Miniprotein binders against q8h113. Designs and how they scored, part 3

Target 1, 357 residues: q8h113
Amino acid sequence: MVIYHRKVVFTYVRAKRFYHFLNIEMVTDFKSLLPVIDISPLLAKCDDFDMAEDAGVVEVVGKLDRACRDVGFFYVIGHGISDDLINKVKEMTHQFFELPYEEKLKIKITPTAGYRGYQRIGVNFTSGKQDMHEAIDCYREFKQGKHGDIGKVLEGPNQWPGNPQEYKDLMEKYIKLCTDLSRNILRGISLALGGSPYEFEGKMLRDPFWVMRIIGYPGVNQENVIGCGAHTDYGLLTLINQDDDKTALQVKNVDGDWIPAIPIPGSFICNIGDMLTILSNGVYQSTLHKVINNSPKYRVCVAFFYETNFEAEVEPLDIFKEKHPRKETSQVAKRVVYGQHLINKVLTTFANLVENS

## First folded at step 1 (miniprotein)

Design E2
Fold by ESMFold2-Fast, scan of step 2:
Structure E2 (fold): chain B 357 residues (1-357), chain A 92 residues (1-92)
Amino acid sequence: as target 1 above (357 residues)
Amino acid sequence: SVKITLEVEEDGRKYEFEFEIDSPEEVKLIIEWIKMLLEKTGAEEVRVTVETDSPELAKYLAELIRFLLEEAGFKNVKVEIKGNEVTVEAEK
C-alpha cells in the first residue's frame, strides 16, 4: 500500500489489486498499442529451404499473423537497414523542404513529367478534403511502352533534387533496400496465411511495382489540422520512416478506436494495403489511418509502397481461398486491375494539373 | 526481464513503486496503469526508470513513457537512454 515515504513493490498481480483498491479502471486492451516485431530471425532464414520449420521463423510468423489480424499496423525492428541510412533519408528530406519555394519547383510535378516530382502544400486531397502537406512523388521507373497505353501516364524518370546529387543516390539505395525488405516480410506473411514462403512471388507478383511518397508536414499552432485524411493504402505493404520526435500518425483499430503510432527510433512502421486484403481472401484487412499536424515543428515522413506487377489482375489467391474459405455473405472485394486503379487515382488527385491554367 | 521504478511527488508527499516484469504484455499493462494512477492522484513530479536486457525494448519504452506522461499533462519531459537503461523525468 501507498504510504508517504515507504517503498511499495508491485508485481503485475499486486499492481492490479492496488489499482482496484484506488477504484480506478484498469486498461487491459492491448489493441490500443501497436505491436513491435523483431524480424531478424525471419531475415536470417528467408532464403533457406527449411525456413517454414525454423523455430525462430515460426515465432515471427505467429507475431505477423496476430498483428495483421488485430490491427494491420506494426513496428518492424531487426530489419538490417542501418540507423545511419534511415536518419540520412529524413535529414536530406528536411533539407530539401527547407529550400525556397522556387528551388523546390525545379522538380515540380506535371503530366509531362509522368506525375513524378514536387507537389505544393494543399494540392493533395483525400476523400475530397485538402491535405496540409507537401511531397515528392516517385514511382518505379520503366522503359517507354512497357506498360502499354495505361502506363504512358507515368512514363519518365523520377525527379530528384539536383544539388547535392547525393539525395538521388541515397534515395535509390534506400528504395532497393525497402523493396528487398518488403519482399522478405511478405515471405513471412505468406507463411502466416498458411501458404509457401513464395505465394506473393507468383506470375502477377514477381515483378513488383513500387510507389514512394516523401512527405513534409508544416508546423502548426492550431489544433486538429489535417495533414493527411483518413485512407487505406492500395498495395501489399507500406514501410513508413517517420520523424522520431513527433507523434502524428493515427491508426484505426478493429474496435474503431484511433490509436497513436508513436515513433520508435530506428524502426519502420509497416501496414497492409488493399491488394493484400484481396490476395489473402480477406483474412488481413487494410487499416484506415490519418495524419494530424499537432506540433509547431516541421515533420517528415517517407512512405514506401510495395505493390503487385503493374498489369496484375488482383484476385484472391487459390491457396488462400482453400485455407480460408469465406461465407457467401462475407465475400471479399471484386477483381482489381492494379495499374488501372493506380492511374485512376493519380489522374483524380492531380486533375487540376491536366488543365493548363 | 524488465524492472520499472516509478517515483511520484504529490502535494509534498513522495511515493516509490517498483515493478518486475517478465513479458512485453505485462510491461504495457503496468505502464497503462501508471498513466491512470498519475492522472487520478494528481502527481506533480514524476521519475520513471526502466532497466531491461534489450536496447530495442529500452527505445520502445522510452518513447511510450514520454507519450504517456505528455498525455497525462506533464511538461518539461526529459528522456535519457543509456544502453539498456531509460530514465524519464517530468513535471507539470
Scores: ipSAE 0.000, ipTM 0.280, lowest interface PAE 11.4, mean pLDDT 79
ESMFold2 (binder alone), alone request of step 1: mean pLDDT 78; pTM 0.754

Design G1
Fold by ESMFold2-Fast, scan of step 2:
Parts: sequence; structure tokens; C-alpha cells
Structure G1 (fold): chain B 357 residues (1-357), chain A 94 residues (1-94)
Amino acid sequence: as target 1 above (357 residues)
Amino acid sequence: SPEEAREKIEELKEWLKLLREFLEEAKKTGDPEAIKEAEEKLKKIEERLEKLEKKLAEEGDPEEAREEIEELLEELYKIIEELLRLEEELKKRS
């Protein structure tokens, strides 16, 4: 690839060093590097009805299409969210996780709290293996009864730390900005798939649910400690705000190699989820990724998940079946009711809170 | 402060180390002449950084030190870009 951005250049240098450190055969080109996309031309025109014809938008759309086809992960810069806010979110999160467990347990995750709140290190399992992290789980708040019997499991307000005192207001502002950013990136992805800007703002998508996991990974003195096991995300789009000084996130590319997602200061990492795979008729695949704790330093990662409407019956969009037909004998995944799928995942993850109390 | 400037110098040293590692890998596929030019430029940056660190320890102007660190980092960016362009060009040639 042609390199014009200094952050991209330094990310490539760090990626080559990381591969050398792991005694993995060194790559000789940018196939093992996650793409960096400046979305500022897209954001400048994302509310304009004629945005599809803008040369800057067309260029960004082309980059989004390639990134989503080739890797399913990319860095986003030019997103308009201030470095101050991005860093303050991480800083206040570090302050919370540094507190004694008794303080953190004041917002402990429980069934009666709608599975919202703090989970202790080692409570989460991925593919049968214990994840070495602690987290605060939160979800879009909604009025009692809004999502029927299925949504009742998740009813109630998010639990926010009282210390730092400003945390709730900071995180609510951050969530709103991440929601808007995700919607605007999806307008570009809609164009990339050959639709209008608004294919992901249709009847099953125009009232998006969101999930956020605020994750702390403890420092380790051992090699290959699993911070989070290999998985795909369930929604449409994920925005990751990770600490700048630790490399722990790894992404599996189409060739089966694990690529380090080396931090670029001020960027988001963005990846596609399983629902976007279905909606795109399999054009974009959700990508396996994992977190390995490789440092004695504590690492924070704030992951925002932009989802469908809670009640959405997710199946391939007709426009994308037309534009990207699959082979007669090859079909995309079965129809999924998003809310039911989410609740099943929540109840499975926290089964011990229900059965063993 | 002199301590703050020293922290920036240590950060720059880490980037120099990363560039050295990249340069060793580039030697496997790169043009020997271009690699040699990059090595000479890198050596000059290392020498300039050593002089800056010594000056800061003796007299210490944090603002002037910060400006020089930014200039050195800019020179490192250019070297890395040149090496990456060379690697990409050779990759296209197979």
C-alpha cells in the first residue's frame, strides 16, 4: 500500500517488531497490518442527501469496503471526538479499577440490576476458558415494558461508580458520541455495499440498541495469559478505545494469521459484528479476535457495541441480496431475533448468578 | 522541566530502537544503497539526541529540548516512510 500518514508508518514499524518478538515469520508487506481510515470527508457530508456523489466520500467508502472485505477491522481517525474525552474516559476507568473490591462491588452485576454493573476478575468465560479481566457492563436504558417479556431480563438503569464522581456524566456523553459516530460510519458502509446511505436506518435498525463493556485487564508476569478468548462480536459495529501504551488485542486475518492491533493514539479501532454479516448477505464477515495479557501493566479497553433494534428479526437485506447474490447452494446464516440472542448470551455468561446466586 | 524533557528523550530512544529493528528486516529485501543512506541518517539522529540529552543535563531548557525532539521525530518519520516505500516497490517487483 501507499503510506501517507505518520501514525500508519509507526504502526507498521511496531507491528514488525511485535511479530519478531513472538518469533513469528516476518511479513514483507502491509497484508498483516490493520488499515487506517480517515473518515473526516464522510462525516463532513454524512447528513447531505447527495453525499454519495462527493469525491471525498467515494474515497472513504472505497477504503471502508476494502477494510471490511479483507479484515473486518480498521482504525478510525478524523472521527471528531476529542483526544481529551477519549483519554479522560480511560483515565477515569483506571481510577475506578484501582479501587478496593469492596468499593467496586457496590455496583456488582446481579439479575435484579438487569445484568448491569461490575463483574470481578475471572467470572467471564470464552470457549470454556477463564478470561482474566474485570468489567462494567452497561446497556441502553429503556422504559419498563418497552421490549416485552424478552427485554424484562435487562430492565433497570445502568449502575455507575460514585467514585470518580464525574464518571456517569462523562460516560453518558461518550456513549452519545459513539452512537452518532457508529451511525455515520454505517452510512459509509451502506454505500460501500451498493445501497443508499440509509439501509441501516430502516424499520429494524432505526432505533438502535447499544451495549458497552468497560474492561480492565490486570498486569501479568506470565506469558500467554488469556485476557479475553477468541470470539466475534454480535452486533453491527464495535468501537474500541484502548490504552495507547499496551499491545494486547489480536485480530485473525483471512489467511489465518493473528495480527496485533497496536494502539494508535486518538484513534478508535472499529470492527464488524455478526448482525452486519447477516444484513450484508455475507459480503462482510465478522472477524475472530482475542486479548492476550502480555504486560505487567494494567490495561483498560472501552468497547462500544452498536446494535440493531432490540426486537429486530435479522436477515439479509433485500437490496444486498440483489446487489450481492450468493451461490444457489450457499446461504447466509439463519434469521436471528437480536433481542432473544442477546438475552440468551447474557443468561449463559452469568448462569452462576441465576443458579448459584 | 528537565525531567519531563528526559521522559520525551526516552520515548524517542524507543522509536529509534524500533526503527533499527525495521532497518535490519529491510536489509533482507531492500536496496543496499538506500539502506546505507538510511543507516547514516539514523546515526546522525542518534548523535544529535546524545548531544541534546547532555545539554539538557547541564543547562536544561525544556521548551528548546521539546522542539528538537519534535524535529528528530519528524526526521525518523521520513526515514521510515522512505524504507517502507522501498519495501513496497520491491514487493511489487516480486
Scores: ipSAE 0.006, ipTM 0.230, lowest interface PAE 9.1, mean pLDDT 80
ESMFold2 (binder alone), alone request of step 1: mean pLDDT 74; pTM 0.677

Design S1
Fold by ESMFold2-Fast, scan of step 2:
Structure S1 (fold): chain B 357 residues (1-357), chain A 81 residues (1-81)
Amino acid sequence: as target 1 above (357 residues)
Amino acid sequence: SAEELERIKKWLEMIRKFLEELAKKGGSPEEIKQLEEKIEKLEKRLEELAKESGDPEVQELLEEVYKLIEELLKLEKELKE
């Protein structure tokens, strides 16, 4: 009993010591850390008809509910994606961003390319301010005309570099695994909200969209350089694969404090977006977060955004309105057409490309 | 609390010497249990201090306690086999 308890404490302390060694920040209070959730019991049963009754699933669902209510951000371990793949994605991403500027421009983001491709530092804006990062933007590919006039803006294939070799194949494999993982985490979240595992799938997720931003943050010698301004994500769930040796992501808790998202090797950071806030009838709130460039070292972060159907008319689901009625003093969530919202965000973010093209 | 941290450092030094002696001479289950209890008391006290203080020395001392726990677990395994 005592030996078992010591082993669990020791595992946590090994992780904490490793991050103190690698990070520029020191954490002196365990209470300030984001929740860590091992979702392997959920994944083992995610396709079973009895998943809601499984004791391991019930425990994971309870942890998901608390994390989503308390912070809206948590680490995911036990997700089944290999450390080799997670690390190779970051390694090849570093290799791409280390290339000469003229090589990166071969896949330059343009309106004609469907707003897919490489964006240089200063192209991205958050709340009217330039972010100190470069990125590759990718979207789910779809056939011409599938999403009508609204979707025309994003038509065309993703642009992938020829260097590093095999990057396209690696990233396509990674995207498929992130899509599957996101779907399964949402089944747990559906249970956490008091529904069946499939509440989202019957209406919102028959043909889910996804967005991916592959982000590079240049090294800085100044403190508190904004790599990405404070924002919420606009989709359902975000999976973040960040470098292990820099603490840069900060999340705002319900008390208004900024909590550092200290990297855990092999984990994803997971957070909820605005569409999930609407669908849950406000039970889970999307959380403000930002990136501060605090290191002279180059940092990469691969953010995968799991989204509704493109044409989804997002409003509170009836089951969650019944189980979680809003107070009279609470503002009712407005109805949002996801695809239109996404296009408006893309055109606002890249307004300078229309003027410069 | 500076005086308390100095006492804790002295206790950790004594515990480490006791652990080293048991590793060389061999220890009884009762001696190992007594050492485990002493380490547990220090761990709990330092965890309390860590919640109250941003002092980096408290975290350093906690790391030292966790290293002692690892060494004790290795010794227990060796002696039982």
Scores: ipSAE 0.000, ipTM 0.166, lowest interface PAE 15.8, mean pLDDT 80
ESMFold2 (binder alone), alone request of step 1: mean pLDDT 79; pTM 0.719

## First folded at step 2 (miniprotein)

Design d10
Fold by ESMFold2-Fast, scan of step 2:
Structure d10 (fold): chain B 357 residues (1-357), chain A 81 residues (1-81)
Amino acid sequence: as target 1 above (357 residues)
Amino acid sequence: SEKVTVEIESDDPELLKFAVEWIKLLAEKYGAEVEVTVKDGKVTVTVKGLSPLVAELIAEYVKMLAEELGLKVKIEIEEES
């Protein structure tokens, strides 16, 4: 019997500067970490008429409620999307961003292309600061005239690169699976808020819009390079598929501390957006998050945003006003027309393309 | 096949519990068997049934986790007899 040693790796405490800065010894409670939720019991029963009474569903719903109240961010495992697909999406995205600039510009974002396509490094700004990333922006495709004059700005097909050749088919498959996953997580969130499973499948929500940003962050040899400035997401839920070998996403917790979203291979990060804050009558709050480029390695992140119907007049749902009444002085929430809000954000973000086109 | 042995030391029992559960989740994603031993405030996690490439990948992820959480860890990769 022989034991062969191939490799030994030693890691030492790296947080000495962090401990000294805080002037405390590191004591972690579970609120300093992002919660991990296995949603497989929810998915197994999400189409069943009695799902609300299933013990496994009740347990997942309790975890979702705590995660949404305490953090607004959580890891999702047991989601049923294959590790092969999750990894291939990131692999093909790396291949695209490694192409010469002239190849990437073949799908460049323009007003004529419905603000869909490739966005070069330095075009995006968050809170007046330039973000150090490049991206492909995509939206749900729709028929000409479907969303009236407001939707005209975003009309047309998504632009997909011809290299890698399989990228379009891969991403379209991935989007369908993310759409279904987001809908099913919202069934659990609906139960968590005290409603039926289907409160987010009513008149304003049963034809959901989606946005996808496919983001590349260049490698850096210095600390604290802003890849994406602090912001909240606009929609209902975001699913984040990030590279597994780099920690860059940071989430602001309820205590005001920035918590690193350390990657778990094969998981999604899930977070709530501003529209879910409104619909829930303020029970769940959208959480500030940012990306810091802190590695010499190139990092990919694919963010899928599940939204309301395009024309939805977003206001608190009656069931959640009844279950979660607010104080008299705060019972009137401002109504938001989702499509108008999205178009305003797109036109503001890409104002330089309008002026130079 | 290969195995990865991770020895974790911390005075924070909640941090040790988080690290152990995170390694278990990682191992499940690669279809690996996990054994956990607790002795004298030290936790040893052994991940078994790995290909050489997956063993190296798990070691790098554990190193990343340790760096982020400020944990002292010892990681060994060895061939199973």
Scores: ipSAE 0.000, ipTM 0.417, lowest interface PAE 11.2, mean pLDDT 81

Design d11
Fold by ESMFold2-Fast, scan of step 2:
Structure d11 (fold): chain B 357 residues (1-357), chain A 81 residues (1-81)
Amino acid sequence: as target 1 above (357 residues)
Amino acid sequence: SEKVTVEIESDDPLLLKYAVLFIKELAEKYGAEVEVTVKDGKVTVTVKGLSPEVAEWIAELVKELAEELGLKVKIEIEEES
């Protein structure tokens, strides 16, 4: 009777039925599959000052800790962002990338546009190899002079397509929801590390920067075409909204094996970045991942990166140094100025544009 | 007793593996026998030893999985001989 009752409950949430099955039947083997975490108990209590004592929060926090220690990648469900919004973001992105290059080049990325806008297929390189993708790069907008000389390179508004007409408003709504979701997931991660819920909302983290890459991968007829070379993300937390119909994202586990991130409709894939590795005193490691174009079908991926304050001097948080003292063999950066690190990455990626400006 | 036969076709080998694992897990929960065969690029999973009610439930849940993963499936329920 319990099995029949479970089936009836799942008919109210289509995506949750599949995720629940994966979570019950396969979640115990993190080496073979990425974990699926329903964060709805965390979100229900994330603004309560005593959330750490809630049984539902404790369960989610345990799953987050395990996922971050083992692979640094997991699926998030129960996040409260509608399937309609998640899908419409991808649909409108497909519409934009289907346009002729002449139309897409109207918002082309340039130094004078603050390195914001459209980049053509083959402009991006990872470890000296050309990536087979096109993209729209976006950053948190800020007033001229807000981030001093460091931030001057990224000054100016994001460039949004005029077609589809509603794209700008849709993406701005989506970004706000992703920002809030990321902050709330980080409250759970803070608890997982043994801190308060708010360790990632301190002086250098309370005015978070964000980066977003809207990426299109062209269809291919040969095997092993690199869509995006192996890399780690720079920030604290990444939310990935990917097309559901082909597996392309691969994650490197601690044993050196590549694990496929098979799409789960309505979910985000979530992973940790280099700044979270530093802030956690090396407890959570940012994980190498790559994209292989392996289908004749065009694929879209919208990646939202939640970051520190732009001018943050990032170093291990004192509470996590106390809770998790460095092991003799641990390699953790002592300090990084986030904004300088980001600017260096942007200028390296788009070096060819600087020489022609 | 009933048996459920599921024929699965997909150009994504990882999705095929996931679907087979899903059906095997369901079979285990009901103490059913499961057979997997591969022929002409199609995977056939046969689940045996089911009550009519359980056979219908398994078939329904597999159809739901197929919808979510975009898999081509053919499902048949029949009396065991």
Scores: ipSAE 0.000, ipTM 0.192, lowest interface PAE 13.1, mean pLDDT 80

Design d12
Fold by ESMFold2-Fast, scan of step 2:
Structure d12 (fold): chain B 357 residues (1-357), chain A 81 residues (1-81)
Amino acid sequence: as target 1 above (357 residues)
Amino acid sequence: SEKVTVEIESDDPELLKLAVEYIKFLAEEYGAEVEVTVKDGKVTVTVKGLSPYVAELIAEWVKLLAEELGLKVKIEIEEES
């Protein structure tokens, strides 16, 4: 562990020097480094009736609490998903994005396909600025009529590439493992907030929706090309599986400085989303982050978003209002309907696609 | 040419090692010579063969690292005789 932590520190110091040369403000305290959390003690006990009393769980919960309060981003190791699977997902994704556009367009996003599938480079926008990436958008599949009129727009199966041939089966296995991992991390976060392990497994959270974006960032020979503009994620938790040999993801800390999310092989990056901010009564804040393309190498990032039930009406949970009452002048979003927000975002993105295609 | 001399004081031998390794890393980036000496219970790292601009840059980065690690350092930039 000491050896592992020293490697992270050396990598951080090198990145700090690089960002200073680009005249980007960097934090001067090691507390600004994204924390690394070994969750294996949490996973060993996460199904136990009395997990909250276990010393190893208590230690992990303390680390999760600090990470979520300080930045809202952290690396997860000890997660039990094999390095082979993590790397194979990225390798097959590289293979797909290397195909000619004619092949990739076979699974292009259309209304008839439930707004699922491939988006070309330069058709996505964040805060009015063009993002230099291509992507495959996937959503949890559901039976026709399950989510009423709101969900009708997203009905239908995901579009998966036929090349590489094993891609669909690999990604479906990966999604299942990411879903289970996200649920188990949320048990630790629930304890960190002072609740039971199961506060995020209540009626409107027991049948979680998921979103997955499989993203390719083209190599560039110019400085500071925007791969993805500054944004927060909408859901509860995001798991990021990024290429190990490029530093492109940047996270804004509480002081307003951008921190590089330097890849750690075999880890996930985990961050909290807007729905978790609401459910926690504002205790944990979703954090602005962005991607800068500044390498001639092609970069892949697979982002899995763990969400509420599709029809959930999201409000602060009573237990966390009790444990963490807000000050008189504090603001928290009052109520959000998750599915309606998702549909609005999907339709807006597609309208931009049509205009710019 | 210029030289940068860094005197480091700490009761934590691991932090001293980390600081020395970082200064060596910076020197390698600029192709500079590095000398490490121990005298009067202090570790002294001297980086030689620097342009005035690079000397100032290295001094700035060492100061930032010292603040980050809570280390007491004395940094001097001198012309090589």
Scores: ipSAE 0.000, ipTM 0.157, lowest interface PAE 13.8, mean pLDDT 80

Design d13
Fold by ESMFold2-Fast, scan of step 2:
Structure d13 (fold): chain B 357 residues (1-357), chain A 81 residues (1-81)
Amino acid sequence: as target 1 above (357 residues)
Amino acid sequence: SEKVTVEIESDDPELLEWAVFLIKYLAEKYGAEVEVTVKDGKVTVTVKGLSPEVAEEIAEMVKKLAEELGLKVKIEIEEES
């Protein structure tokens, strides 16, 4: 199955290059595909002091630049995370969400649990509308007092399902790999912006926070049921591990059309967040996306969000203001304190939990 | 007018379905009619209503695509009767 799916991914990449060469217009469905980027040349050199001069790295950097400018969403292959791990994460997540609510509520999200844990279908709202999904919310764990008074809101360990019993260990391994992968993709993005590989590893970025949402979308017999309303992600970079057999994620392109993010087995979908828009001085824009529940099939999506340091005051990086100056009328979002912004979003999303406490 | 017949065999059903869809797209782009038949685990795509020049062009494109995708493909160009 793994070999089979890898062939399919390679086939899509080959066909796109072939038709571009022939000046043949692709059908609308293929035109709606997000860019596919094999980052293996970047990963092979990402720790080398001379990576910026490597021909393979330069090629990947060019692809990342185009993807981030044109759509802000792309598929990542050649990432080095095993298909076995990617699939086990989804399989164990399906097993958890299939459990009775009483079992899932053993790890229920509460203020005293640091807003970490299981949220029931319908407690999440996007733009005032109820989202038809359930989730497990996780955050980087930190010792008491590390992030001052504001950080107190998120203090405490993540709550992991006890069933499946290997879930915690699997997810902790997965998170570490996603953290490393995100950092390495950002080295390529840093080069794409004209900086050094390490512009996103400066003082306010080298101790990255992370957020992970493990999301289950129930099957429906109605068309266009909102699983997650239109939004942008507010971090730096998101890695999405979605089920291979259901197309539900939609991305708004520059023309204002919603295009489906059709699953490519073994890939991650990667997108940029609002903090990266700020740091890049508006060169890369975060893109609106949504999830529509439109089939009777249950869908799992594991979204990993790579963030700034919790305490970071996020503003355009000087190097990117110099490389990519903006006109006075072309304003980038104002300075944001990341941790405070995150806490405000958490408290707004879960206001009902505070009222019931 | 001419017709192009493409017989496709693959142990990868998703790749096979995608290849068929792409051949249909090429046929439609050239204003040709397309028929798909499944028999004995093989898929036959017949593209009809082609000029000799367009038939040769489609056959060449499908041949190169099949080589790129690693598909086992048999392509024939015939005069329509």
Scores: ipSAE 0.000, ipTM 0.183, lowest interface PAE 16.9, mean pLDDT 79

Design d14
Fold by ESMFold2-Fast, scan of step 2:
Structure d14 (fold): chain B 357 residues (1-357), chain A 81 residues (1-81)
Amino acid sequence: as target 1 above (357 residues)
Amino acid sequence: SEKVTVEIESDDPELLKEAVELIKKLAEKYGAEVEVTVKDGKVTVTVKGLSPEVAEFIALWVKYLAELLGLKVKIEIEEES
């Protein structure tokens, strides 16, 4: 019998501006924790033709399968994106939201800007309740006419602030890395579902759309102010880069309890969206989550949404219907045209901009 | 099962004591066995009986704590035989 002595070493030295501790009382027993997955073995082999047989890949795939079948939320580490970049994104985002309102309005969201840009506090509603946040909304840029009449609503470049000056370049580099990371995590998820690595890179999935929301939550003097109401994400996979000094994101577990997503510096929180639920034939479920403002401190969160092709008619993939057949009358959501669904959500959220323009 | 070994060094003995107590409290929440050893000007905290996922979470949380407190820390995750 061979005993494997696996060892991982971290050495760290750094001073912070202030002394804030994770609230350990919010950490319950193991059954109430979100799993942590080191995807570095998957990333090392994700382009290899024999990746499915690699022992390290098989281990990561098993962890992804368990996380996606259980809560549909997990921390990702070993992703290869530097701590410096992850932190700089948050630091520059803080700088932008700290600017006078008039400066932020220079990139205000409008119909003529393709619903891209700054949205002020109180514009977003979740389940009929006003969300206490401001944001910059960004979408994958595309050539005029590429996505027909449906895509016309979102045509045009993203609006980036001129202050901080380096923000656009930083965010564009970050988006490219998040896009690649999301694609590679989905190769592991494809294997977890019993497919090839490339089931999410087929004809209607190989030109993925993306959405990014850069969100600022104002400090509050009372507990339990709703920063973002309970919802599921609409896409395939979400990567969340949140401030590491306060817990605000909560995830509903399979038992119906709200589990705090306590920040782990340098990690992403990753969760499953509604389109992946459909494509997997209901094997993986998108999970309700919310943001509660519990701090007098301003909090930022950068959420990257990896999506299907814009024009994709989303229905269960044949391979996953074969591998994971549903019993009679148990229906996964009816066919969804992703682009139309996204446009309907955008127009509903920003209906007041059309009325006032 | 896994174990997490944390070596902590600080010029501030009260801050070091505080960090050790926080690590012990976190380990207790997961029903883990904790051993604390002080030798050669360093404190070593060993947390045992962990699943791989909990071991990784504890290691990352200790890294977070070290960053917040400005502590010098070395963290190792090992399989128990």
Scores: ipSAE 0.000, ipTM 0.286, lowest interface PAE 13.0, mean pLDDT 80

Design d15
Fold by ESMFold2-Fast, scan of step 2:
Structure d15 (fold): chain B 357 residues (1-357), chain A 81 residues (1-81)
Amino acid sequence: as target 1 above (357 residues)
Amino acid sequence: SEKVTVEIESDDPELLWKAVEEILKLAYKYGAEVYVFVKDGKVTVTVKGLSPEVAEKIAEEVKKLAEELGLKVKIEIEEES
């Protein structure tokens, strides 16, 4: 017990020193390395009406602005979600993916299940290329008819593993915390764009949808096997909880080079999505990223996607058009209906599920 | 740029939604924006941001889909405003 307790304390202290070291280097060369941002000053004040004037908030906001302009990817520490919960999510996920396929197929993804559930290795395609991973896909649950006819495609409850038995309750708690964290990070991003803290809590954003992909990457004996092809995320903000012992996520920088996202224990990797690019009037660009399976060890990654309202017609926010005007010939993409964009992606990704048996 | 507007009517809701699914897949294939309006068993799907060549291809593929599914559709191509 004493040895176990000492090991936990040592790991925590070591992680804090590692964060500090990386943070110094990231500030110096974040075009080549991903920046590390301690958001604890932002979280301490995120519900205060006058948060914009707080010195700690101003510093975090400046770092968020730089990270989003230069890379669109950063590590988040000081987020208030316990290391125990972050690790238990990954541990329970490893346990599920270690089960025989017949057990995992009890929650198999189908159109009838609202495209929710387990997908086998090789079912997912990114930009026409087969991805070497398996996953559990989850979406915000909603009552029948809530999101009109487009939402009908995703109607129904999430399918959760019955083994481990506590998995559903654990993941629902985790999702709630990730939802709140994403909202609070977006308050900092709103300030970074020159708005109020609440620009992402307006009409098209006050009932946020969410998507979560719980992903398992099998061990490989060959180098450079594609675990997930190059893509951008569709929503506002993504939180990535990845295994600490493997580097597999690669992020494309502004110079076109692929930068490894080396794991930082207890951190989230955070990146911006296509909807945030539109809402910011093109100030922040969603960044291409990919996953390479290059280890004989099995890797888990839990990706939480914070989105707009499902039926939102997404267009640049007026405040950010005023703060960041663009020339007529350099306009960002016009209006996008988020729910249709999501359904298009789901149907394209899982096109093989509607083919003959 | 062009837009393609597809009006679909069916007494079979499941068949209607299969058609919408396929049109959404097609729009995504071409990187196009899509808007869907539904009222009383009638669906209007508008695919936007298209070159004239892509608009014609989408219209042709939608016509083929309608034949395969036994659905009546009305398809219009026009310059978006």
Scores: ipSAE 0.000, ipTM 0.122, lowest interface PAE 23.1, mean pLDDT 79

